VH-VL binders against o27280. Designs and how they scored, part 271

Target 1, 266 residues: o27280
Amino acid sequence: MDSMNVPEVLEIKRIVEESESVKTFIFSWDFRREVRPGQFVMVWDFRDEKPMSVSLIDPVRSEIGISIRRVGEFTDRVHGLSEGDLLGIRGPYGRGFELMGRDILLVGGGIGMAPLAALADEATARGMRVDALVAARTADELLFLDRLEAAGVNISTCTDDGSCGFKGFAHERLLTLEENHDMAAVCGPEPMMFQVMRILDERDVPAQLSLERYMKCAVGICGQCCLDDTGFRVCAEGPVFWSQELSRVREFGRYRRDPAGRRVPW
Below, E stands for the ipSAE of ESMFold2; O stands for the ipSAE of OpenDDE; V2 stands for 0.75 times the mean of E and O plus 0.25 times the DockQ between their complexes.

## First folded at step 11 (VH-VL)

Design X1 (framework fv_cemiplimab; at its last look DockQ between E and O 0.92; V2 from the best seeds 0.00; counts 0 for: pae E 2.6 > 2)
Fold by ESMFold2, look of step 13:
Structure X1 (fold): chain C 266 residues (1-266), chain A 118 residues (1-118), chain B 107 residues (1-107)
Amino acid sequence: as target 1 above (266 residues)
Amino acid sequence: EVQLLESGGVLVQPGGSLRLSCAASGFTFSDYGMTWVRQAPGKGLEWVSAISGSGEWIYFADSVKGRFTISRDNSKNTLYLQMNSLKGEDTAVYYCTRGDYSWPFDYWGQGTLVTVSS
Amino acid sequence: DIQMTQSPSSLSASVGDSITITCRASQKISNYLNWYQQKPGKAPNLLIYEASTLQSGVPSRFSGSGSGTDFTLTIRTLQPEDFATYYCQQSLSTPYTFGPGTVVDFR
């Protein structure tokens, strides 16, 4: 069973507590199934399946890590698991980030830093200069700071409450920074990404942004992850999109749709 | 036909509190972010605060941070602005408008006058 | 904060004239610039968004242009209902600052 469409049952090798609400679950992985930063997997807890971003890609140890924020029933059950317990994993799916140039800017909000942490590891391994703007509501919610520092990433932080770094939103901090990057990668709350994208577009910085939408099949058949106007499927043509692709999508930054097709505001 | 109707503007003493309301009709209220803009007598427009459609994303001008709060009740199609620790410089007509970080301010109410004076 | 300026502060014009109002941002804002019209005692109305896109129901005699820091609102064949104050407003980042306004008077 090596199909992307059927979950492989894997043992949790290690659990890293990233914060009070975020844990990274580490599994052995056969890298004949290549994984790229920005791709996702479907995590199955034997009751339900949810898309999760890969935050660690370690071919040397033959390991992947999946970072999960506790936000509801499914993630509460997964957070209750221990090392040695089992989860189903299918994938990877979707289009990952493409690296270009020598200088990259990462802009991450909350759990959105997970795929960017994986990208930072790849970028630094390639000898790129990496700057990261890490955003959260509070200092305790800033993720992966020690890991990024150890990788040689230059970190700026911002928090809504000002408890660490710049007091304010990611786009407000970004606007005040002098930047000369070859590309940017952005992942986090969609309102943050919308506002950050506008600034990056004004600066002519090529930007890739990772979207999250409801997914069921993850392979582009069921239509649950389609974006209005363009028909782009987040699980197939995304989850990583170029800013130019998203500029044609009125839905981006403004709303999403639930499984019943109802419009849900941000 | 989109309509926005503000209410609650009165004369208040410095240090006082006041809550403004904006009743919305003619559109699906929860689909849109909302904004408060004010205009002091004889002066230009000043952006005050915005709130996303769900109510979860909230922004303020520096001049009102910590003193004002913005909220919405999507079941009643109503936007609110709670104003505390009022100052003379808060004297203005307060407009409710449809739009936030993602939309231009395309429909406006007629405004409600708040006067802060002793 | 992104500061917005407008010129002229006021102008006098006759029905049938073509007029131009300029707006400048303190830093580049791409095309994230809106124009509003406000008549005395009334709320503002959106005319143009994203620098050049005409809002639904706005007469075609209104047009906008510009990108970066410099923007222009043009009114061709001025009508009696066009005598008002015009504001530009940047929508790139919070706070969403307005220009100080340009008063267009009949004279």
Scores: ipSAE 0.571, ipTM 0.830, lowest interface PAE 2.6, mean pLDDT 90
Fold by OpenDDE, second read of step 12:
Structure X1 (fold): chain C 266 residues (1-266), chain A 118 residues (1-118), chain B 107 residues (1-107)
Amino acid sequence: as target 1 above (266 residues)
Amino acid sequence: EVQLLESGGVLVQPGGSLRLSCAASGFTFSDYGMTWVRQAPGKGLEWVSAISGSGEWIYFADSVKGRFTISRDNSKNTLYLQMNSLKGEDTAVYYCTRGDYSWPFDYWGQGTLVTVSS
Amino acid sequence: DIQMTQSPSSLSASVGDSITITCRASQKISNYLNWYQQKPGKAPNLLIYEASTLQSGVPSRFSGSGSGTDFTLTIRTLQPEDFATYYCQQSLSTPYTFGPGTVVDFR
């Protein structure tokens, strides 16, 4: 299949309830259209369109999964769908993660674990050692634990309220860990990623971080996802960035822009 | 000109409660995280709490977790620190400062004195 | 937690002198260190951030250096207004911790 900008109408093959607020929608996928962990697709419910990270890549089953957190009107509608219902999918878009080395650290917060889960699958399949620091506000918001465990990932959990694992934030937990890795992949709230990135930087661990921004076109044309002051387009140059790239991005961890282009603090 | 003005510091008994306020001016308040730092009499500086611009991200020192609450009203350009279950060791000048995890503490108020004593 | 130490705890100097204050972190903190100046009865002022970047408005006689665990603040040609207490602060991770301070007073 051609990776055209026209949404392909796909049937929801399966829905996995990951948490109270997160569902994974699984679709049949023609893998002639390559997809990489860290890339995203535009999901169209025939009314609106939103970028979503690919959280499952299964060439054996010829399936992909998209994990969606219920956060607004669009996602409310999507969460109301059932197996057999239709969605438009176009993509994949963006730069995905690059795997390197033998030992990889994944640091994810909340729905940020979605792309990391896909990366974990690829890394483990390649025989890499994968450590994952999975963070959430509460235990019930921790995502993909069973899946990661089944894949052979070494999991460390962190919750704000201490309901599971380390009580505190991901960067705090990371600071207590002494082991270094060949590379790290990070995805979650930017305040988390910002602080995690500093620790990884201090440790000289190459790090890739996946950003989330408001996207409209997904093809680098509209500029809605441009980052200050570099002009990086999250949909084109990202959403996965190396830490060295993000160090040049002034807005990273500090603010984002809303659909109207206004600055919104974290 | 950036200005921060703390208020609310008074004498309170152990176990008591107190709310401090910090009025900010001279900058877009919501664009910056804010931090409380305290200084016991004749002692050094101690980080207490931080809050992001939106108020969604909050951090506390272990010494005050569970007892203190940090909040902000961006419509009023005001930072707050609710202090409950106060102890003698909480006696200090409390400073509000602009900055958080992503910004150095580049502006400070003159502080407000909180005294916890029986 | 990351513990910060400073040396010396106090020093006496004269106007025109060059002085150096050291700060040490209990673990590596890269360049995530800030320096503050506090005068008696006043709030602290930021002098240097990220170990060596001079805050806007701060005189060039102030300079910072170091990386990892050891840092230094240097004041060249000490001025009367420079007599104060100086604090280092790590900005790597919460809780953000300050050094105990170094008092610079008149000889």
Scores: ipSAE 0.913, ipTM 0.952, lowest interface PAE 0.5, mean pLDDT 95
Fold by ESMFold2-Fast, scan of step 11:
Structure X1 (fold): chain C 266 residues (1-266), chain A 118 residues (1-118), chain B 107 residues (1-107)
Amino acid sequence: as target 1 above (266 residues)
Amino acid sequence: EVQLLESGGVLVQPGGSLRLSCAASGFTFSDYGMTWVRQAPGKGLEWVSAISGSGEWIYFADSVKGRFTISRDNSKNTLYLQMNSLKGEDTAVYYCTRGDYSWPFDYWGQGTLVTVSS
Amino acid sequence: DIQMTQSPSSLSASVGDSITITCRASQKISNYLNWYQQKPGKAPNLLIYEASTLQSGVPSRFSGSGSGTDFTLTIRTLQPEDFATYYCQQSLSTPYTFGPGTVVDFR
């Protein structure tokens, strides 16, 4: 297929229960439409359309996976679907992650591990050394640990409540880890990403950060998240940004805007 | 003009509980994270806790973790510090400040004295 | 935890003097360092953030420099209102930590 803007109705081939709140939906995919880690698709349930990051890219099986956390009406409806049911998919969209050097640090919080799991697969296939810091509020919310281990990734965990690994936040754990990486990729809540970015900047590690709120802006359907010092340019280039780009965005990690233009603090 | 006013500091016995309040004015309260910093008599400054603008991101010093709770009510422009299982070493002037991980502690209240003694 | 040290612990100076206070972090913190002034019986106030940026309203006689682990606060042409205790604070990561303070008093 030669048009990313044409929606296609695809059958749910398999559903993987990642946790009580997260499911991965797997579809057959024609890799004539190339998909890269960090890109997203628009998922249509025939009522509403939402952007979702691609979490599995498997050209051997001709499959993609989309991991979805239950957070509201749309995701509740999608979670109610079964194998054999249909969803509309269009894309992929957005700027994916770029790989450079021989080693990479992945820092993921909650569902933010989804696009990073796809990136881990690609980095490992290229022969890179991959270290992952996987963070969540509780042990039950840590995602993709078995998949990362199977891929040969060196895993560190942290939970806010101390139920698995380091007791504390991702940035506090990162401060105790080795400094030497050619690059980093970060995905999770913006307060986590902001604090992780500062530590990586201190270590002079180039970092790419993935921001869910800029996924809609990348396809031109949400203008509110573009209102900052750099305006439309920042939103259009998403969802993956280099840390140097995000250092210019005063709103990053502090607040976003709702459809009415009101500031919504983190 | 940014103003922060702490209240609630009193004498309490070891093992007791106390809630401190900080009333904020002169800025959009919810746009800023807030922090508590304390100072024991004749000693230096010690960071206690920070809370994000929404109240969802909360950080504590190890010395108070599990005993203190920080919260905020953005509709009332008020920051709170709930102190439980108080110890003698918690005796200090407690300052409310504007700032968190994303902003320096740029404005401070006048402080409220908490004394923990029998 | 990142530990902060200040030197000297105290100094005596006269109006018109130029003074220097040093702050050292136990590990690299880039430029994520703030300086505060506390006058006797009063709350602290922010002087400098990100190692060298003056807070709005702070006189230009105050300046900050340094990066990584070693930082300096300089006050040129000391005024009577500058006799106070000065604290540095690292803002790289929680738990945030302050230096022990430097007392600047009359000679």
Scores: ipSAE 0.806, ipTM 0.903, lowest interface PAE 1.0, mean pLDDT 89
ESMFold2 (binder alone), look of step 13: mean pLDDT 92; pTM 0.942
OpenDDE, look of step 13: ipSAE 0.910; ipTM 0.949

Design X10 (framework fv_cemiplimab)
Fold by ESMFold2-Fast, scan of step 11:
Structure X10 (fold): chain C 266 residues (1-266), chain A 118 residues (1-118), chain B 107 residues (1-107)
Amino acid sequence: as target 1 above (266 residues)
Amino acid sequence: EVQLLESGGVLVQPGGSLRLSCAASGFTFSDYGMTWVRQAPGKGLEWVSGISGSGEWIYYADSVKGRFTISRDNSKNTLYLQMNSLKGEDTAVYYCTRGDYSWPFDYWGQGTLVTVSS
Amino acid sequence: DIQMTQSPSSLSASVGDSITITCRASQKISNYLNWYQQKPGKAPNLLIYEASTLQSGVPSRFSGSGSGTDFTLTIRTLQPEDFATYYCQQSLSTPYTFGPGTVVDFR
């Protein structure tokens, strides 16, 4: 309840090495604070606080997992931690994924597979048929394949360099896959999500897309919520949006904004 | 006004290499993806390659994969196409265009002619 | 990849005529289709994007329609400067593909 707004200092119970650049940090969690796939938590190393998507939700073990890619000073420090070390966690925050129908397609790129792995677990637990298209630059950067396979997910892979599965991009592979799904969930780099969204739109498949840059907006920190090219600012509830919401956002897939509001191209 | 000016097209021997340049002006170059489109003499348009605003997202036509490399220098407002292992079938006028996956090809340069022949 | 075809490959028309050019995609592309005009010896020019949206500066005699696999470009009251080659291009996904073109000549 109220405890979600106060950082709780939690012990790192287990660390899973997902790849050379990605680790999943696992914590004991009191599920009186409900967590849904697509939501994020604020991770505090007692110096800086950053939003991280929840990648594992396990009520049976009373655990959550947070997958973190090594991309800068904060994540480098967190990657240096060991089992038994402490991190501050508050949340969960944000709009999570909504599940509907019998069949779901997941399309994930790189670390974007993290929130989708949690969603795959929930969808399979509900008895849905789950197809996953997992994309990365190289085979070593494909994430959660063993976990998805263990859950009974039908997996297709693609890598830019052809080192695993289809040689090419997620959208190119998607064109060769089954068209009929009740819904889709997409998470990854915005250029990938942009082309995937168009294909899903053509197929009349309602899609939910998760945008990392809108996680701050969900906790009331605005400045990233300029949603159209007329300069009109909309307070957006992130990180998950329906494709109908994103189809009119001219910035989506083209550029984002840095902390100062400067355009940063994809 | 938006202007795109291609250069570098010359006669080159089969198996040779050539680099094309496209100088852009009149807009914020890094806000737009860019594309190369070619046209063989008397033939239709063929999409060659596209590159995102940052240069990180790059796409190629199957006919040029492994031989051509698209790149950009946003500090110089310039788009490049490095062409290696040139074949007679690469003979074409090469057009620089503004636009990629996220924007239509709304402005085109005048084109630069590449001839691959002995 | 997505194949594009156009019909007719060429047509002859007089100033004042209304003409129609058809474009077909090998698979559904929603409304993600662009039309270009290329005059002899010149670079192509964008006429229409997203199947039916006129590019700024393009005369209202040009119109586009269609969705899915079948698309039409119509030129009402053909003018002398409209004698050109017209290309459709799918914009659903990379790799992008153009139609083979339709040549509009005077008769």
Scores: ipSAE 0.742, ipTM 0.875, lowest interface PAE 1.4, mean pLDDT 89

Design X100 (framework fv_cemiplimab)
Fold by ESMFold2-Fast, scan of step 11:
Parts: sequence; C-alpha cells; structure tokens
Structure X100 (fold): chain C 266 residues (1-266), chain A 118 residues (1-118), chain B 107 residues (1-107)
Amino acid sequence: as target 1 above (266 residues)
Amino acid sequence: EVQLLESGGVLVQPGGSLRLSCAASGFTFSDYGMTWVRQAPGKGLEWVSGISGSGEWIYFADSVKGRFTISRDNSKNTLYLQMNSLKGEDTAVYYCTRGDYSWPFDYWGQGTLVTVSS
Amino acid sequence: DIQMTQSPSSLSASVGDSITITCRASQKISNYLNWYQQKPGKAPNLLIYEASTLQSGVPSRFSGSGSGTDFTLTIRTLQPEDFATYYCQQSLSSPYTFGPGTVVDFR
C-alpha cells in the first residue's frame, strides 16, 4: 500500500571509488518509483539506517547511485561491503530541486556535490547551461569532476589549501565570478552555504539549498520537527529550501540540534 | 551579563611571537562565532580574524594570513589569537568580539595593547 | 576586497543638533552593513545592523538607512554622550571591512 515506507533489500551492482573517503553504491531501480535530484533514501545495513542523497539517476540503465562518505561506524561498515552484497533501501523522500530558466550555478562543498551531480545531469539533459563551483578543503576531496566534465558542465574549483584551482573558500571565489544566472543550487557545509547565500541574495539570484540535517526529520522520525521562529515548517519542506526561507532562520549556518535537542555548533 | 576580557598584550620585538586570550562569560560560548578586531594607535578599526562556534571555520585578513592563528576552547569559554612573525604594523589594541560571518559584532571586550618595537 | 569610505571624516556639532554620516561601499552589499560607535578611551559598541535594525538598548535617536552601495547613519537631537567616532562595516563577505571612521567633535 505504502511502498515508499517499506525497505527493499537490493544487491550492490557496482561500487565507484570517488575518493579515499567517498564511494558511490549503484543499484538497479524500478522507475515506477520516481526519483528526482535533491531527494534522498534511507540506507539500512540491517543494524542502523541513515539518510543518503541520491547522486545518480539513470533511467536508461535503470540504476540509481548513492554516494556515502566515511565518517563513522555505520559508514565504515557500509564501505566494507562488496559488489553482490545487500543493503536495505527505503524511499525516495523529500523535496527535489526545481529547475527554471536557461542558466544554473551549482555550488557544492565536499559530499554536497553528490545531489548536485544528479541535478547537473538533469539540467544538461534539459538544455540548460551549467556552471559548477566545486569546493573542498584539499584537491583529494573534490568530487565528481570527471562526471561533470563528461556532462558538459563549466567547472571552477576551490580548495582551502590551494592544492587545486582558486586558493580559498567558495564564497571568496563566487565574489569574483560573473553575476548572471537564472537560478542556483547549493549543497555543502552550512557555513559555506550561508556565505554563498548572502552573495546570491545580493545578486537577486534565486537559490535552492539542501540541508542534510532535515533528511531524517522528513521521513517521520520526529524529535526535532517543529516550527521555527519564522513560522516555516522545516521538516515538512526539506531537505531542499529556497534562500528567501533560510535567510530568516537564525540557526542556519550557526548550529544544529542532536537527537536530545542540544545545540551542536558549526 | 555578557562579558569579554582580553589579556596577553605586551611589548614584543619584531619577529617575535605572542598569544592573546579572551575569556567569555554570560552566554553559551559555543553558540557564537568570535572575532578579533584591532586598532592601531590613533587609527581606525581593522578586522583580523573570525572563527565559527565549533572552531572549524576560520577566516583571516590578508595582512595576517600565514602569521596568525585563531583558536577556541569551548570547555574553558576562551578565544585565542596566536601571533607569529610580528611586525611594527601589528602594533594595536586587539579587541575580542562576539560574532562572525553569521552574527554582528554585538559585544566587545576592553582590548589588550600589543606593541611591536625594538 | 570590498572597500568602505565615510563622509565627512570629521564634524563639529553642538548638543541638540541633528547630524548625518554617510558610508559608501566599493561594490553592492545589499543591506549587509553595520554601524559602530567608539567613545574616547573605550571599546566600540554596535549601534545598528543590517543597515537599519537598531541594536537592543540603543537610543531611538539613532537610525540607519540605505542599501546597495550608499548608507546613512542619522543621530537626532545629539546628546553629550554621542560625541564619539562612528564606523560602518560591511558584513556581506570576508574580510569584513570597516570604514575609516567619522569623528563627531564637541564644539
């Protein structure tokens, strides 16, 4: 009846090593269950489940890809899996990105490039001109550059240490780039997204930003789903939000909350 | 009552090093980014460095990049500025402020004077 | 970097006067501008943020306006405690640049 809430046990068809810390797990997918860029799935290793953004949507091969960064016990276990092993997948969930106009700017930081890579594929297929600003701490953490290049995306890179492209942060590089885009999509650490959002706001570029922390709330695991000070319902609308909505949320870019409701600073 | 108290400013020779501290009280320290702003004698304000609530997002003015480091200890409610390879141009009162990229500099300490001279 | 300028560099005024200080950014910064007051021998204090929002505890005689590149701080009915240096500061992007300051001198 409600197939989206039932985990399906799927075989890992292929694993792509994106970096030392990131792998993309590829599964066969029945596209009668639609998936859009910006949506996520719950990945279950038969012990714990975690939300993961969909990074590849390929109806021609009937495949989806899920990119996972190695950051803790769950992700360490999943990274230890091989092609042919099984994972539970539930979803998709959440609000996807909307595309409009002729030109789109993508601004991604680290693993935040995962949902933006799927969006880049859709935007190029729609005939849009796509510019991507790909940011990371070091060159080794820049993700999906070959895939973006193959899709015809115009790529700029930034690294904090200067090991590839512009030496500095995404917002510093953005300040020096041309201002004419019909829309933008942004995904990465919230401090990066906050500073990028202000520059896009000054330029009157409508932006959509994807917030990882709202993915878990969106599937009905409620402990942190509430109205914020603006009256806007974060968990019901996520993970993708418009910049005009986020500019009124005082906690955006500053802190998030753990399962006990305690503030965790950025 | 929000209070910020800087310490560590002294006379130091060119090429020397110095660490400034700022003790914060009256608010949840980790909820706020913090900033150092300096003022040379008789001159205006210059932004030096900012640090996020966790300490992981750090920004510097070009004049101090590679020479200064900013850090914080949230368990002690203390902000630090490590100054290396000091120049005469670094002579200033150094102010600790609450705020960073996400918040205005709404509270300031009284400042601590650093003099770089032979 | 975004450069900030202020006008005038100094002005002399009497208690009861209304004064206006202007601030100009070298590029558009929307409303991401703050105003600070520094009294002689004291640390600066925040007066106004986001161009026009008065900080809690600041007297209503202070007001700010403007957007883009041109901004104004107005002090109505100047009081003795208002003789100070005033600084604007852009908050769009690091480095968070201050203007050179405007000195309001007692006559």
Scores: ipSAE 0.753, ipTM 0.886, lowest interface PAE 1.3, mean pLDDT 89

Design X101 (framework fv_cemiplimab)
Fold by ESMFold2-Fast, scan of step 11:
Structure X101 (fold): chain C 266 residues (1-266), chain A 118 residues (1-118), chain B 107 residues (1-107)
Amino acid sequence: as target 1 above (266 residues)
Amino acid sequence: EVQLLESGGVLVQPGGSLRLSCAASGFTFSDYGMTWVRQAPGKGLEWVSGISGSGEWIYFADSVKGRFTISRDNSKNTLYLQMNSLKGEDTAVYYCTRGDYSWPFDYWGQGTLVTVSS
Amino acid sequence: DIQMTQSPSSLSASVGDSITITCRASQKISNYLNWYQQKPGKAPNLLIYEASTLQSGVPSRFSGSGSGTDFTLTIRTLQPEDFATYYCQQSLSTPWTFGPGTVVDFR
């Protein structure tokens, strides 16, 4: 409720540089406030507030991690911070991933591997077989490979330029993977997710997909994260959706809306 | 009325370069991915390349990877195909189409003939 | 890559006939299959997408069916303007692949 909607000022305990453009900020966390993989928090630098997916959930160490890609003014400022500096954290928000069955396929593109890394930890802890397809433009942009390997995940990689693993896109690599899965979880750029979803749909694999869209405020009281065709609000009803829900959304994979309501193509 | 008009097809020597253009009208160009499809004389259709509405997502057939570049200028409603290191087997009518991974190829231009020969 | 084949490669028919042409994918593609018509000397035209959905403006004598690997295009009561080459195309995944085409010619 109220406590989840008030920013808590937390000290940055540790910073992990995941790539040239991605850092994970680690905070001590009181797990009386539950966090599930697939949920997000609002990160406040005392000037602006932006939604970020939770990439590490570690009750044993009492830590959460938030992975942030450098893409603009806010993220540039946050990347300039050091261990010991303060950030405001509000949340968590949104519905997380649901786990079912004995085996799961994770398909992540770029920063979309962040929420999937947290999910991989939970799935392996539950005793599930986890296969991960990790996609990026180049080898240097592949995220969380060491963490996934340490968790016992079966990893496949693909890069657009062929610098690591399969040369090509996630959906093209997925076509060469023939193992059956009870479910899948997908996170990354919407064009990747759209094409992956079609392959999973053909295989009758139920999939959950996590959307990253512009949000002005959390808790679903603004319309900026609303999906056109269904009226779903990403921050309230998402960010995780089942593939059957997204199959009814014509804008998925094609365009989103900016703060002024204009269509922005993928 | 949706219209696509290709231009730039000419005779070029093997190893040469050529840029094709496709002028689009009658729809919001940036809302659609675009695709180039070619057809060699007397042969079937072969996909060449596709580009998303923003220009950020680009796909190529293996036969043209590393030699061809697709791009678009949304302010000019124009699609481009830059062809380098041309081979005789690239001889074909090149069609501009509206559509990509998210939309069928629902409108096609009239095509522009590229001939690669001495 | 997903390979597409069509049968027959050519077919002779008369106005008023009903014809069927078949498309086969080398692996399952659900209903992600499009059909195109190309008249001699002209650009292709989209007839059907998602295996069975008619494109706007396409006559109802055209119909598509099938799922998985095997698909059929049916033209009932063939008209003079239907003499053309027909191509299927899978839309499941890049690289996009077309069938080799079926020529429907006048007998």
Scores: ipSAE 0.723, ipTM 0.872, lowest interface PAE 1.4, mean pLDDT 89

